VH-VL binders against Rho GTPase-activating protein gacF (gacF). Designs and how they scored, part 4

Target 1, 176 residues: Rho GTPase-activating protein gacF (gacF), of Dictyostelium discoideum (Social amoeba) (q8ssn9r234to409)
Amino acid sequence: EPISQSTEDYTDIPRIIKMSVEYLFEKCLLVPGIFRESANAMELQRLSQLFEKGGDIDLSEYTDPHCIGGLLKLYFREKPIPIFPYDLHKRIYSVLNEEDSNIKVKSLLESGLGKGQFLILRYLFELLNAVSINCNVNFMNYQNLAICFAPSLIQSFDLSCYDVIERLIENYHSIF

## First folded at step 13 (VH-VL; from Y2 with heavy chain S30N)

Design Z6
Fold by OpenDDE, look of step 13:
Structure Z6 (fold): chain C 176 residues (1-176), chain A 117 residues (1-117), chain B 112 residues (1-112)
Amino acid sequence: as target 1 above (176 residues)
Amino acid sequence: QVQLVQSGGGLVQPGGSLRLSCAASGFTFNNYVMSWVRQAPGKGLEWVSAISGSGRYTHYADSVKGRFTISRDNSKNTVNLQMNSLRAEDTAVYYCARHGDWYFDYWGQGTLVTVSS
Amino acid sequence: DVVMTQSPLSLPVTLGQPASISCRSSQSLLHSEGYTYLDWYVQKPGQSPQLLIYKGSNRASGVPDRISGSGSGTDFTLRISRVEAEDVGVYYCMQALQWPHTFGQGTKLEIK
C-alpha cells in the first residue's frame, strides 16, 4: 500500500509538530505574516525546552501565533539531519517541469522518504497549503512560505530548494 | 553539448547602465540555477548573483545589492544581468555559470565591462 | 562570509614534478548530510574558469587522474602528481556551503 493512501495516523509524529500544526490550523490561518514574522528568541527557547522536557503542554490559550510558527521552523532547522534529503529535492527538481510532474514528484517522495518523514511532511504541507489559500488575508503565498521553510526542511540555501518546496505547497492535493 | 554564450557589456561611464545576456543550449535550462561571477583585471573571482530555475528566487553579493538585477527567460534559454549605477570597481570580466549542484560545472566565455570616466 | 585562504599564491614548478596547493576556510565546509562543499577551479591563460574538483575530492568530467583533491573540515589540498605544460594557469578554491560563495585568492602555477 502506497504511503499516500495510508490512514492519517499521527501517532508517530512528534508531539511538538502535532501540537504546533494543530494550533496553527485552528487559530493562525488568517494571521498576517504567519511564519515570516520574527518571534521572541527567549520565548522560542522556552517553548523548545518545554517540549524537550516533556510534560503537560497546553497551547489552547496561547496568544502568540508567531512563536508557534517559529517553533515549528526551529524544530526542523535544529534536527541533526534534515527531514527533507538534499538528494531527494534534486531528483524532484529534475522532473519539476516535465509532463505529469505531480505524479512523478509523488512517486519520488514515496520512494525517497521513510514513512515517518513522509507523514510529517504531508501534515506540514497540508498546513502550508491551507495557509497559502488565505494569502489574500495573511499575505503568505506559496513563494513566501517556501522562503520561510525550505532552508529549515532541507538545511540548504540552494535556490532550487525554494522551487521544489513552492511546488509541493502549491500542488499539495495532487502530490500528497 | 552544453554551451553558454554571452553578449553585452562594453564601456560605460560611472553611474551608467549595462545589460549582460547569456544564452544557454544543450540542456534543460529551467532545471538549473544560474549565476554570474566576475573577475576584475588582474584579480581573482567574485560571485555576483544567482537565480533559481523558475526565476522567482535570487541572491546577490552585498557589493551589488540594489544596483544589479538578475533575471531569466526560460522560453529563450537566457539569463541576464542588469547593471545600474555602475562604479569603477565594477570593472571586470563577467562570466555566466551553470550550477550543476552547488558547484559551477559550465562557464560562459566572459564579457568585459569597463566603467571609466 | 566564509573566508578562503590559499597557499602559495605563486607556484613555480618544474615539468614532471608534483605540485600542491592548500586551501583553508574560516569555518567547516562539512554539511550535516556529509557533503563537503569545497570546489577547485582552474583558469588557464586566456580562458574561462573551469571546474576541476567538486565536493572536495570528485574529479569533474575530463579531468585527468593526475589531479586530485583532498581534505576535510577547514583544510583542503589540490595535488597534481606530474605537472604538464597544459596545467599552467590560476587555481581557485571555492566554498559552496553558503551564500555568498567565496573564492580563494588564486594560485598561479607556472613552469620554471
Scores: ipSAE 0.905, ipTM 0.946, lowest interface PAE 0.5, mean pLDDT 95
Fold by ESMFold2, look of step 13:
Structure Z6 (fold): chain C 176 residues (1-176), chain A 117 residues (1-117), chain B 112 residues (1-112)
Amino acid sequence: as target 1 above (176 residues)
Amino acid sequence: QVQLVQSGGGLVQPGGSLRLSCAASGFTFNNYVMSWVRQAPGKGLEWVSAISGSGRYTHYADSVKGRFTISRDNSKNTVNLQMNSLRAEDTAVYYCARHGDWYFDYWGQGTLVTVSS
Amino acid sequence: DVVMTQSPLSLPVTLGQPASISCRSSQSLLHSEGYTYLDWYVQKPGQSPQLLIYKGSNRASGVPDRISGSGSGTDFTLRISRVEAEDVGVYYCMQALQWPHTFGQGTKLEIK
């Protein structure tokens, strides 16, 4: 399964991302409205601070999937530099409708992202693809997920961001 | 050469409908976000609506939401604005505009819409 | 909505003299990756608007170097170092930080 391969390739992924994505993969692929429904802001802050302190964190008994989904989005939204550079998304946007577009998108990601950024995005988009595959149950197709995640990843509301993130979710296997 | 050629304006009564069209040439149309921007007679500019290159993502000004629909046909290189339930305050010259990044780098010639009884 | 306020709204200028237009936003337009989400347009008599300045200070293609944009945060200035007859028109600043994108009220530049 892609998550098992991703875990071995992503040993340098921040704990907050690794543990949140694993929780969401394991427990939340069938949760209605995952990533769309709001999380409690106080609980989000508490979890975010807990991860920043380090120490032993155990999500095995955690029962609020919307808080974990919100935590993941909050992490990306609050980065001082977006994980997904604005200019990179514009370069990708310019090739979305060309022949062999997915090959070109893959090349742009590989040349335009640092290794850590690429590994984090691969891990995240594997999850988002898996959520979208289950959209008949969770009601979150790749377009809905692009709306939820593009502003956090690119830190922009430009409409081109949604077309780009949508492609990465839908064509994960060809691009990452 | 980038060109945006507009059509579809005119005189309509309150409550009526009009459809504006903007035909694009000289660039790869479906790689660009497009907007409509309007200007009431003697007044300033007001952004109205935007649509992504795919046509799947849109935004609207609150003043037109629920009444106006932006769409595009990438096979014909057109962006359109369906305007329903028109009001006197919708009277304006309507411009289509192409986005560079977020800024509007090319504009159509403008189409007058007059809503009056 | 981000409110954009221009000053002056009417700007009569003698040919060859400098002109300055101020634009203030209700919140900072400096954002992610150091981008400034402030652009300037001119609408000359009988014409469509045209892009002059993008991202705070970059001249659009064909804009002469006597026209410049400056500022950061909430305060921005468009400057024409020597006004020519072709500069007559209405000048607008616009923010694109968030939806809806909003324009200033316009500054009508006229030759005295």
Scores: ipSAE 0.788, ipTM 0.897, lowest interface PAE 0.8, mean pLDDT 92
Fold by ESMFold2, fold request of step 23:
Structure Z6 (fold): chain C 176 residues (1-176), chain A 117 residues (1-117), chain B 112 residues (1-112)
Amino acid sequence: as target 1 above (176 residues)
Amino acid sequence: QVQLVQSGGGLVQPGGSLRLSCAASGFTFNNYVMSWVRQAPGKGLEWVSAISGSGRYTHYADSVKGRFTISRDNSKNTVNLQMNSLRAEDTAVYYCARHGDWYFDYWGQGTLVTVSS
Amino acid sequence: DVVMTQSPLSLPVTLGQPASISCRSSQSLLHSEGYTYLDWYVQKPGQSPQLLIYKGSNRASGVPDRISGSGSGTDFTLRISRVEAEDVGVYYCMQALQWPHTFGQGTKLEIK
């Protein structure tokens, strides 16, 4: 049973992330091109501002999954400090090909991230893993998802970022 | 001792092909992004292509996109550049380079490619 | 593409005197986490390029203290406090903020 179905495990996660991930889990695991297809910029801005206001927001009848996918990426891209520090990704990169690499990656994440960062990333990567499992229908495997998300999470276009994010998506259950 | 030893250059006619190779030793090759950088005679440096440690992610300069293919064989510790449809303006010394973070911390000795009849 | 402009392109210097090379980028190279995506290389006669300065101001291993990098945003300077004969070569700045990574045209440093 997906961890994303319990809000008690993720109470420290910002509402924009919690609600976006829940929507994407509920309605979008089978949507072709999710996270790859572009969102309407005006609608994306509108939703972003609604979340900033902090009022009641209801996505239960929202119909544009690509806008919600775009909103999630925008959140990470606009943070003044990336949720995934550049130096941490380089440390993870250096162990990707070692024995027991997933154990070492897990340890680096736990020591290199604050609690809130870790919880947010665990919640996000649970979703990305679930999307990749359904890639026969949605056409978004873990490599495609790494291309879509790595620049937003790390705020870098370094090619090592893609290898790191790919590992976290594919091996979610061993690492998180 | 980090070493990058290059091979595969030479003289080729326009439209021809060459394959450059760069053999790495003294470090864990799979952990490093690799690039090719070229220098036309009497000119400056131009970045050509890069490949991630896994080999699954690449970038190319627009001037070579569709004609050049970067690849790596991590079991042999080599990075290669397959150059097809060569043009006179591809004439250059080609260097392989290892990335530190994003910067090029070690360079091969260079391989001359000459495209002329 | 980010355009990198170096000056001067030719730099004759007297041994023991300071040298300064400027590099300007068409957009800011300061980005996420305060990193500066500007590096400097030297290519000595008959040799491959070698890293001198990375991340704007960090000296690569084996580079003497008399060589330093400074600057911010779009304007960067490589300084050699006292030029020695071994400093002869062509100096390049490079940005790595975005693909393609791009170099300045080069500055040829020669002893007068």
Scores: ipSAE 0.804, ipTM 0.901, lowest interface PAE 0.7, mean pLDDT 91
Fold by OpenDDE, fold request of step 23:
Structure Z6 (fold): chain C 176 residues (1-176), chain A 117 residues (1-117), chain B 112 residues (1-112)
Amino acid sequence: as target 1 above (176 residues)
Amino acid sequence: QVQLVQSGGGLVQPGGSLRLSCAASGFTFNNYVMSWVRQAPGKGLEWVSAISGSGRYTHYADSVKGRFTISRDNSKNTVNLQMNSLRAEDTAVYYCARHGDWYFDYWGQGTLVTVSS
Amino acid sequence: DVVMTQSPLSLPVTLGQPASISCRSSQSLLHSEGYTYLDWYVQKPGQSPQLLIYKGSNRASGVPDRISGSGSGTDFTLRISRVEAEDVGVYYCMQALQWPHTFGQGTKLEIK
């Protein structure tokens, strides 16, 4: 059963996601431990509130990549319902090892997610895939990134969540 | 027909090591999270460790962290528990169990592990 | 860790009479998507544990309708409408909301 989506999620990718992902793409692909290292809690709160107020935000000169990475994780974790439905991840998990699994997973994502959810997740996994490509420098491979994001996206600590998220990162180009 | 058949265990001195194995059949093994659960004599159930279908993600109870290692061989449909630095308090019947949807829907027959001088 | 508390720990019951076991969790077991991560198991004498109820109120395959699970949040109940000899064993509730999964102390059901 699909989850309800806000008008904002359906019509456009939230500003906080767009700005964070853009910043991370531009400046953080080679940052060691990006998304793994803890961010300053006060700074995270400050940034979160700034985005909530809808004020003018400029990240062009921002110098703490871990805060932006943390902010992105925080966004998904703090949603009242997970952006990645639990039942959907289960369905994906059940076909993960089948022939032509990427095609099946793609179909499940497209049918199981709302438009807004799909766009957000696609954008996120594009970033995560890009980060993973540079794992020799940033030390963030598929597994490490899955560990960082699976609980926030699915809001579950089921170990199957990590397998699913890892696969989506690894096979981003084939699935999305 | 889903089956979980356990092997290994036995008597060992404190500080010793044992390896438990659980052979699965009747289902697509690598699509399921597997766990070990133990039960001390005359006591209740205690979750010990879990492993994802791929085998790349694991979780451990604090009581066994650093001493026990869960692993799986999907080519052989087996899940294993390597137990090192065993203590008297590790004495228990150990069960392998299959995760359904946040429940253990199938259990092995159990294996007794006795740690004693 | 989530603490699971069962009551009673010992439950002598006359054949044909109803039985009820309570399970309380130290925090809510309700997920944001509406799932209740509370399971019930029974371990009959000389046997491995077996699943009775999953996600609060769903009967596992082969479980008779005289056995039911109910509750929400932090309070859960397992009910047996008419106790039979085959119901003898130790019953456990378990939370699966977070790691580690934790069990109640167990309730030993015996025939009076």
Scores: ipSAE 0.922, ipTM 0.954, lowest interface PAE 0.4, mean pLDDT 95

Design Z6
Fold by OpenDDE, look of step 19:
Structure Z6 (fold): chain C 176 residues (1-176), chain A 117 residues (1-117), chain B 112 residues (1-112)
Amino acid sequence: as target 1 above (176 residues)
Amino acid sequence: QVQLVQSGGGLVQPGGSLRLSCAASGFTFNNYVMSWVRQAPGKGLEWVSAISGSGRYTHYADSVKGRFTISRDNSKNTVNLQMNSLRAEDTAVYYCARHGDWYFDYWGQGTLVTVSS
Amino acid sequence: DVVMTQSPLSLPVTLGQPASISCRSSQSLLHSEGYTYLDWYVQKPGQSPQLLIYKGSNRASGVPDRISGSGSGTDFTLRISRVEAEDVGVYYCMQALQWPHTFGQGTKLEIK
């Protein structure tokens, strides 16, 4: 499935996210348990360090999808401040069941996030939506993906976080 | 005004089952995480279980995992706690509580569960 | 699990005098975004618990100004500037940083 983001949006996204998401889009949409299965810890750390050092990285021949999935999660989890603000998710949660919720959620995201945050999240949720579309093969539906990412994105285990992230994945096209 | 009205509970033998219910009113029910908290006689408070607004995400205390099931019916504005394989140590007053955020801002009146042979 | 430790467990107080309850957590309750996930509840005789303070220092609706919460990290305090008869009950701190939410042992406030 093709990435539908503009070139400008793409260039504003951190390299680690761009490369990981591209790899995952291209090779991992049908991988069973993608994002759920544990990665090799040593390899994950190796890759993480490579990206941090700004080295030349080529994932084209990389064969461990779970490591790349893990790398993506790790990136968000290790941010000193969550990319998805807790207060924002609460505001979203409060309108989640209202009429025209998608429009409201979109507005909240656009007003509550910086441009960079929004672009990163949009790109991520595009991937997650694409993964979810293939849940019959990869067994990663909206819920499973929310469980995998909500704690990393919001850095909270509030159960409302999962509802919010799930909705964003499910309604990606209407919200983003 | 926000109200949480509990029902169910009672006396049951060890190994038995009970179902607690909490009916909510005065707020948009499915926009709130709900929990059960219990208090053994003469003891403190212990969180038991929580459920997200959608009902699709739950969490349990280790002490009740595999035995208790939290659920909710948003069409009826109710949260329930199915308690199976009850033990004497499960004897307590059980409270349903609403998560305003992470905190419990409203509580039910409590329901006594007594597990005794 | 995060262990919450309250002190004292029994707090006899003379009417009109101040009261203070300490709550310590086994780990920091500070979130990355600066929130402190420590709440205070009171259970008055024959009643359900009720929220007093949330996120460390915020008074719940209806809570009088004479009741306040303070602290950070692992050390927290609930203060009542002038104890009234209506303050009699058991006070609980609770951490809500992570699952499971855990309560302190409770502090029983009584009038001397």
Scores: ipSAE 0.901, ipTM 0.939, lowest interface PAE 0.5, mean pLDDT 94
Fold by ESMFold2, fold request of step 23:
Structure Z6 (fold): chain C 176 residues (1-176), chain A 117 residues (1-117), chain B 112 residues (1-112)
Amino acid sequence: as target 1 above (176 residues)
Amino acid sequence: QVQLVQSGGGLVQPGGSLRLSCAASGFTFNNYVMSWVRQAPGKGLEWVSAISGSGRYTHYADSVKGRFTISRDNSKNTVNLQMNSLRAEDTAVYYCARHGDWYFDYWGQGTLVTVSS
Amino acid sequence: DVVMTQSPLSLPVTLGQPASISCRSSQSLLHSEGYTYLDWYVQKPGQSPQLLIYKGSNRASGVPDRISGSGSGTDFTLRISRVEAEDVGVYYCMQALQWPHTFGQGTKLEIK
C-alpha cells in the first residue's frame, strides 16, 4: 500500500559512512597522502567503538584526517560480505576494454548491486573522484586511491580489482 | 586458441641481465592478469611476478624485488620480464601464465635461464 | 607467506587403482563470499604445468570426471578414482589467498 506522494528511495547510508565522507569532503580534499598515510591504531579503534555505541558524535573539531580515512577503509574491510561483490568486479573487468565500456560498466553496477550498496558506493566514489582531481596537492591520483580501497571494498587482492576500482574513480561521472 | 609463446632465455654470468618475452594470441590480452612462474632444476614451482591487464599494478616475490621488472605491451600482446643483477639462485625454467580469476589457466612452453660463472 | 604442505611427496600407484594426494594450508583459504583459494596443477613429463582443479573442486576444461578435488578450510584432497598411464606427472596445489601465491612441494605420481 504505497503512499500517493512520489516514491523515494529511503535506504539509509550508515552513519559512520555519512559522517566520514562529509568530513573528508569538507576538510580533507587537499590533505597530502589522504587514505595512504597510516591511521594511529589505538585512535582508530577508539573512533570505531564510538560509532558502534551509537551516541552523539561531532566531528566538526576533529583534527586527524588520516584516522577518518582509516575508519572508512576499516568499515568496508570488516564487513562479513564485501560491499563490492567479487563476481561483479570480474564481470566489469571483462568489459573494461570494449567499445562503450563505461555504458556497460554502468549497466552492470545498476543490475548487480542492491539499492543500499549502490548508494554507499556512489557516495564513496564521488569523494574518491574529488580527491583524485586534487592530486597535484594531495598526491593521491586515481591509481593510488585504487590501491588504497580495492582490497577493502572487494576483500580481495586480485590485480583485476585495482583496474576495476581505478576505472570507477576516474570515470565516476560517466558510470554513476 | 589461446597460445603463450616464450623467448629470451640463455646462459648469463652472475650480475648480468636478461630479458624474457611472452607473446600472447587467441584472446583479448589486455583483459588478463599475467604472471611469471619459475622452476629451479629438480625443484617445485615458485611464483615470481604478476601484472594487471592495464600494466599499472604489479607484484613481485621478495627474492626478486628490486632486480626484476615485469612489464607488458598491450599493442604487441607481450608480457616481459627484465632480469637484472642475476644470481645463481635465479637459475630456472621460467613460465609465463595467464590468470583466470586467480588461478593460472594457460601456461607458456617455458624458457631456461642459467646463471653461472 | 601461506605455507602449503603436500603428502605424499612420492606416490607409486598400480594402473587402474585410485590415488589421493593431500594438501594442507597454514591458514584458511576461504573467501568471505564462499570461494576457495585453492587450485591444483599437474606437470606431465617434459611439459609445462597445466590447470587441473580450480576453486577447490571445479574441473578445468578437458579434465576427466575421474579426477576430483575436495576439502575446505585448510585441508584439501585431489583424488583420481582410476589411475591411467596418462596421469603420470607431478601434482601441485597452490593457494591464492595472499601474495605471493605459493605452491606445495609437489607429489610425483608413478605407475607400478
Scores: ipSAE 0.735, ipTM 0.877, lowest interface PAE 1.1, mean pLDDT 91
Fold by ESMFold2, look of step 19:
Structure Z6 (fold): chain C 176 residues (1-176), chain A 117 residues (1-117), chain B 112 residues (1-112)
Amino acid sequence: as target 1 above (176 residues)
Amino acid sequence: QVQLVQSGGGLVQPGGSLRLSCAASGFTFNNYVMSWVRQAPGKGLEWVSAISGSGRYTHYADSVKGRFTISRDNSKNTVNLQMNSLRAEDTAVYYCARHGDWYFDYWGQGTLVTVSS
Amino acid sequence: DVVMTQSPLSLPVTLGQPASISCRSSQSLLHSEGYTYLDWYVQKPGQSPQLLIYKGSNRASGVPDRISGSGSGTDFTLRISRVEAEDVGVYYCMQALQWPHTFGQGTKLEIK
């Protein structure tokens, strides 16, 4: 199912996330190396500042998917508190190999995240799942995407982060 | 009760190979990141390599990249270090270690590797 | 790499007296959620290293309360309020902020 644009469905989701995910979902599922290829640093800074200022922004004519992908990662990396708590990922890690693990992971996410965090992550992981489904064209499978996003989401390089994020991308529909 | 029991090691000439093994018990092995840490004679501790619970994610110290391969067999509860193209500088006691969060909460007994002509 | 510097490297101590070991990192080890990526280990004579203090100040299981860790950002201290014979060994701090995880040089604590 397509990502909802209703504000009622995504209470208090930041505009930068909503617009970036929408752009990426609409225009970038088949882009080779999306999220892996580097964005131009000056253009990233420019876009980040435009979103910070809160003016009217229109991405309909924007032509650089790697910059939008980079912007999304930058947003999460710059959060003063990571969107995905470190301790929560360790709790999830401890159940990844248990029977009915996806049910347990879903329960941990629901109890361990605030409503806004959950909605943001659901929105993001729907996109990441969709990208991974097209990996034969874009070359970004679950593992590649986990490598790209785990450090930004959890703000940690612990190897457990990659196993956790990989599971959430691959099993999006069972977990979210 | 967590146990890490190491095997392998010994004396080998430069350019040779050895395989170290670490057998785990007393915990759900595939839920844990594992590392190898070494200590050259009379020297301090140096982290060598790590592997995620699934075995799909690994990391290596620059000094061993391309020569050492960490692996695990979750069906046998073992973590292994394949050491190729050994150099005199690789002479050390090698420890396997379990990660709690990021810190090493349990350590094996150590295995001596000596590389000399 | 993050450089970890311990002092002193040799620490002779009289039984029953306090001891302190300093550890300094080349960059802050504080995580935005308040975690500290600094841990302490001891290697007693003829033994493997064992965890003493994790996340800056938490005592590992079985570590007596006379051993404590403190510090902030880049400056950390391991304190033993009353040294006992079983405290002899080499003490290491370690950072886990970045790969590779790096240790200090070690501090050899001995009874004089």
Scores: ipSAE 0.670, ipTM 0.864, lowest interface PAE 1.5, mean pLDDT 91
Fold by OpenDDE, fold request of step 23:
Structure Z6 (fold): chain C 176 residues (1-176), chain A 117 residues (1-117), chain B 112 residues (1-112)
Amino acid sequence: as target 1 above (176 residues)
Amino acid sequence: QVQLVQSGGGLVQPGGSLRLSCAASGFTFNNYVMSWVRQAPGKGLEWVSAISGSGRYTHYADSVKGRFTISRDNSKNTVNLQMNSLRAEDTAVYYCARHGDWYFDYWGQGTLVTVSS
Amino acid sequence: DVVMTQSPLSLPVTLGQPASISCRSSQSLLHSEGYTYLDWYVQKPGQSPQLLIYKGSNRASGVPDRISGSGSGTDFTLRISRVEAEDVGVYYCMQALQWPHTFGQGTKLEIK
């Protein structure tokens, strides 16, 4: 299911991602250390199970932003296969420093990801970019965010993963 | 062809400092993660440190954390290892190595570091 | 840390005969995407280490067909079908699944 054309539709994104990202966009863009601060493991598990069971979830009054941030990371980390393929990351890394790299990276993402993967990642990186814009308040620049997410997204600790994820966050608007 | 040419090293007293350098050629340097691997005399190989292409992300073995610093200058195609607070157990031949992927596909010629009183 | 255990540590071999080196990891080296992050290196006398096999079974450039890597999970084997004089050296397995990368003790291959 490769993506054939650009779309702004997020309707097919899993509920857990949509609700988490929405919450984070609304309430957490200015939260210091968002995604970096550890969340309560028990609470993360509770939330994860709640989403897994398809229960009625309302985050509108939820007060612990770090748990939602942690939940989002946990989601990607717990996937049986990474949302961001390692080989794709390698291909992106190989062109990362070339002329018109953003165009090339965009092309690689669109051709290397399924539609679902692309939409999820685009939505995530939209959030991460928004968070990074407010790094003067939340202290989470694109580097710090890459550290938080690269291992979960690619399920690899290859240091090149951080460069790639950092670039995607930094140049979100040009790439996605 | 890919080449990694090392320099630096030598004899130093415990507590001293040394800087190793590795000059790369034959490939797009900043597209590769680089590492240092060392080998104590008559012993096996031990990974020491790694640095991403951008130079902004690094990793260290526990044995050298807080004492060694890996860095790179992409404008000069060099990767460096600053070694401070050297100990006798740091005595080894140090190799710079390129990560083709996770694996080390190319190695420098090695540089001997001797820490002795 | 992942512990890598090689056997044997010393491997005397007659020219033309096969050789086999075992490498065991303390945990599975299988990645979620199916990659096996086990590499083999050889350090010939007076030389730097050089890559032989990467990701379990892939031969590096210039490596002859008589050298092969196999295995999965926690058990891996490097095989040389017909040992030649140029094969003398110390062989290392290395896991690259996680930091720190860790090597086996090394296997010294010598000609009898």
Scores: ipSAE 0.923, ipTM 0.955, lowest interface PAE 0.4, mean pLDDT 95

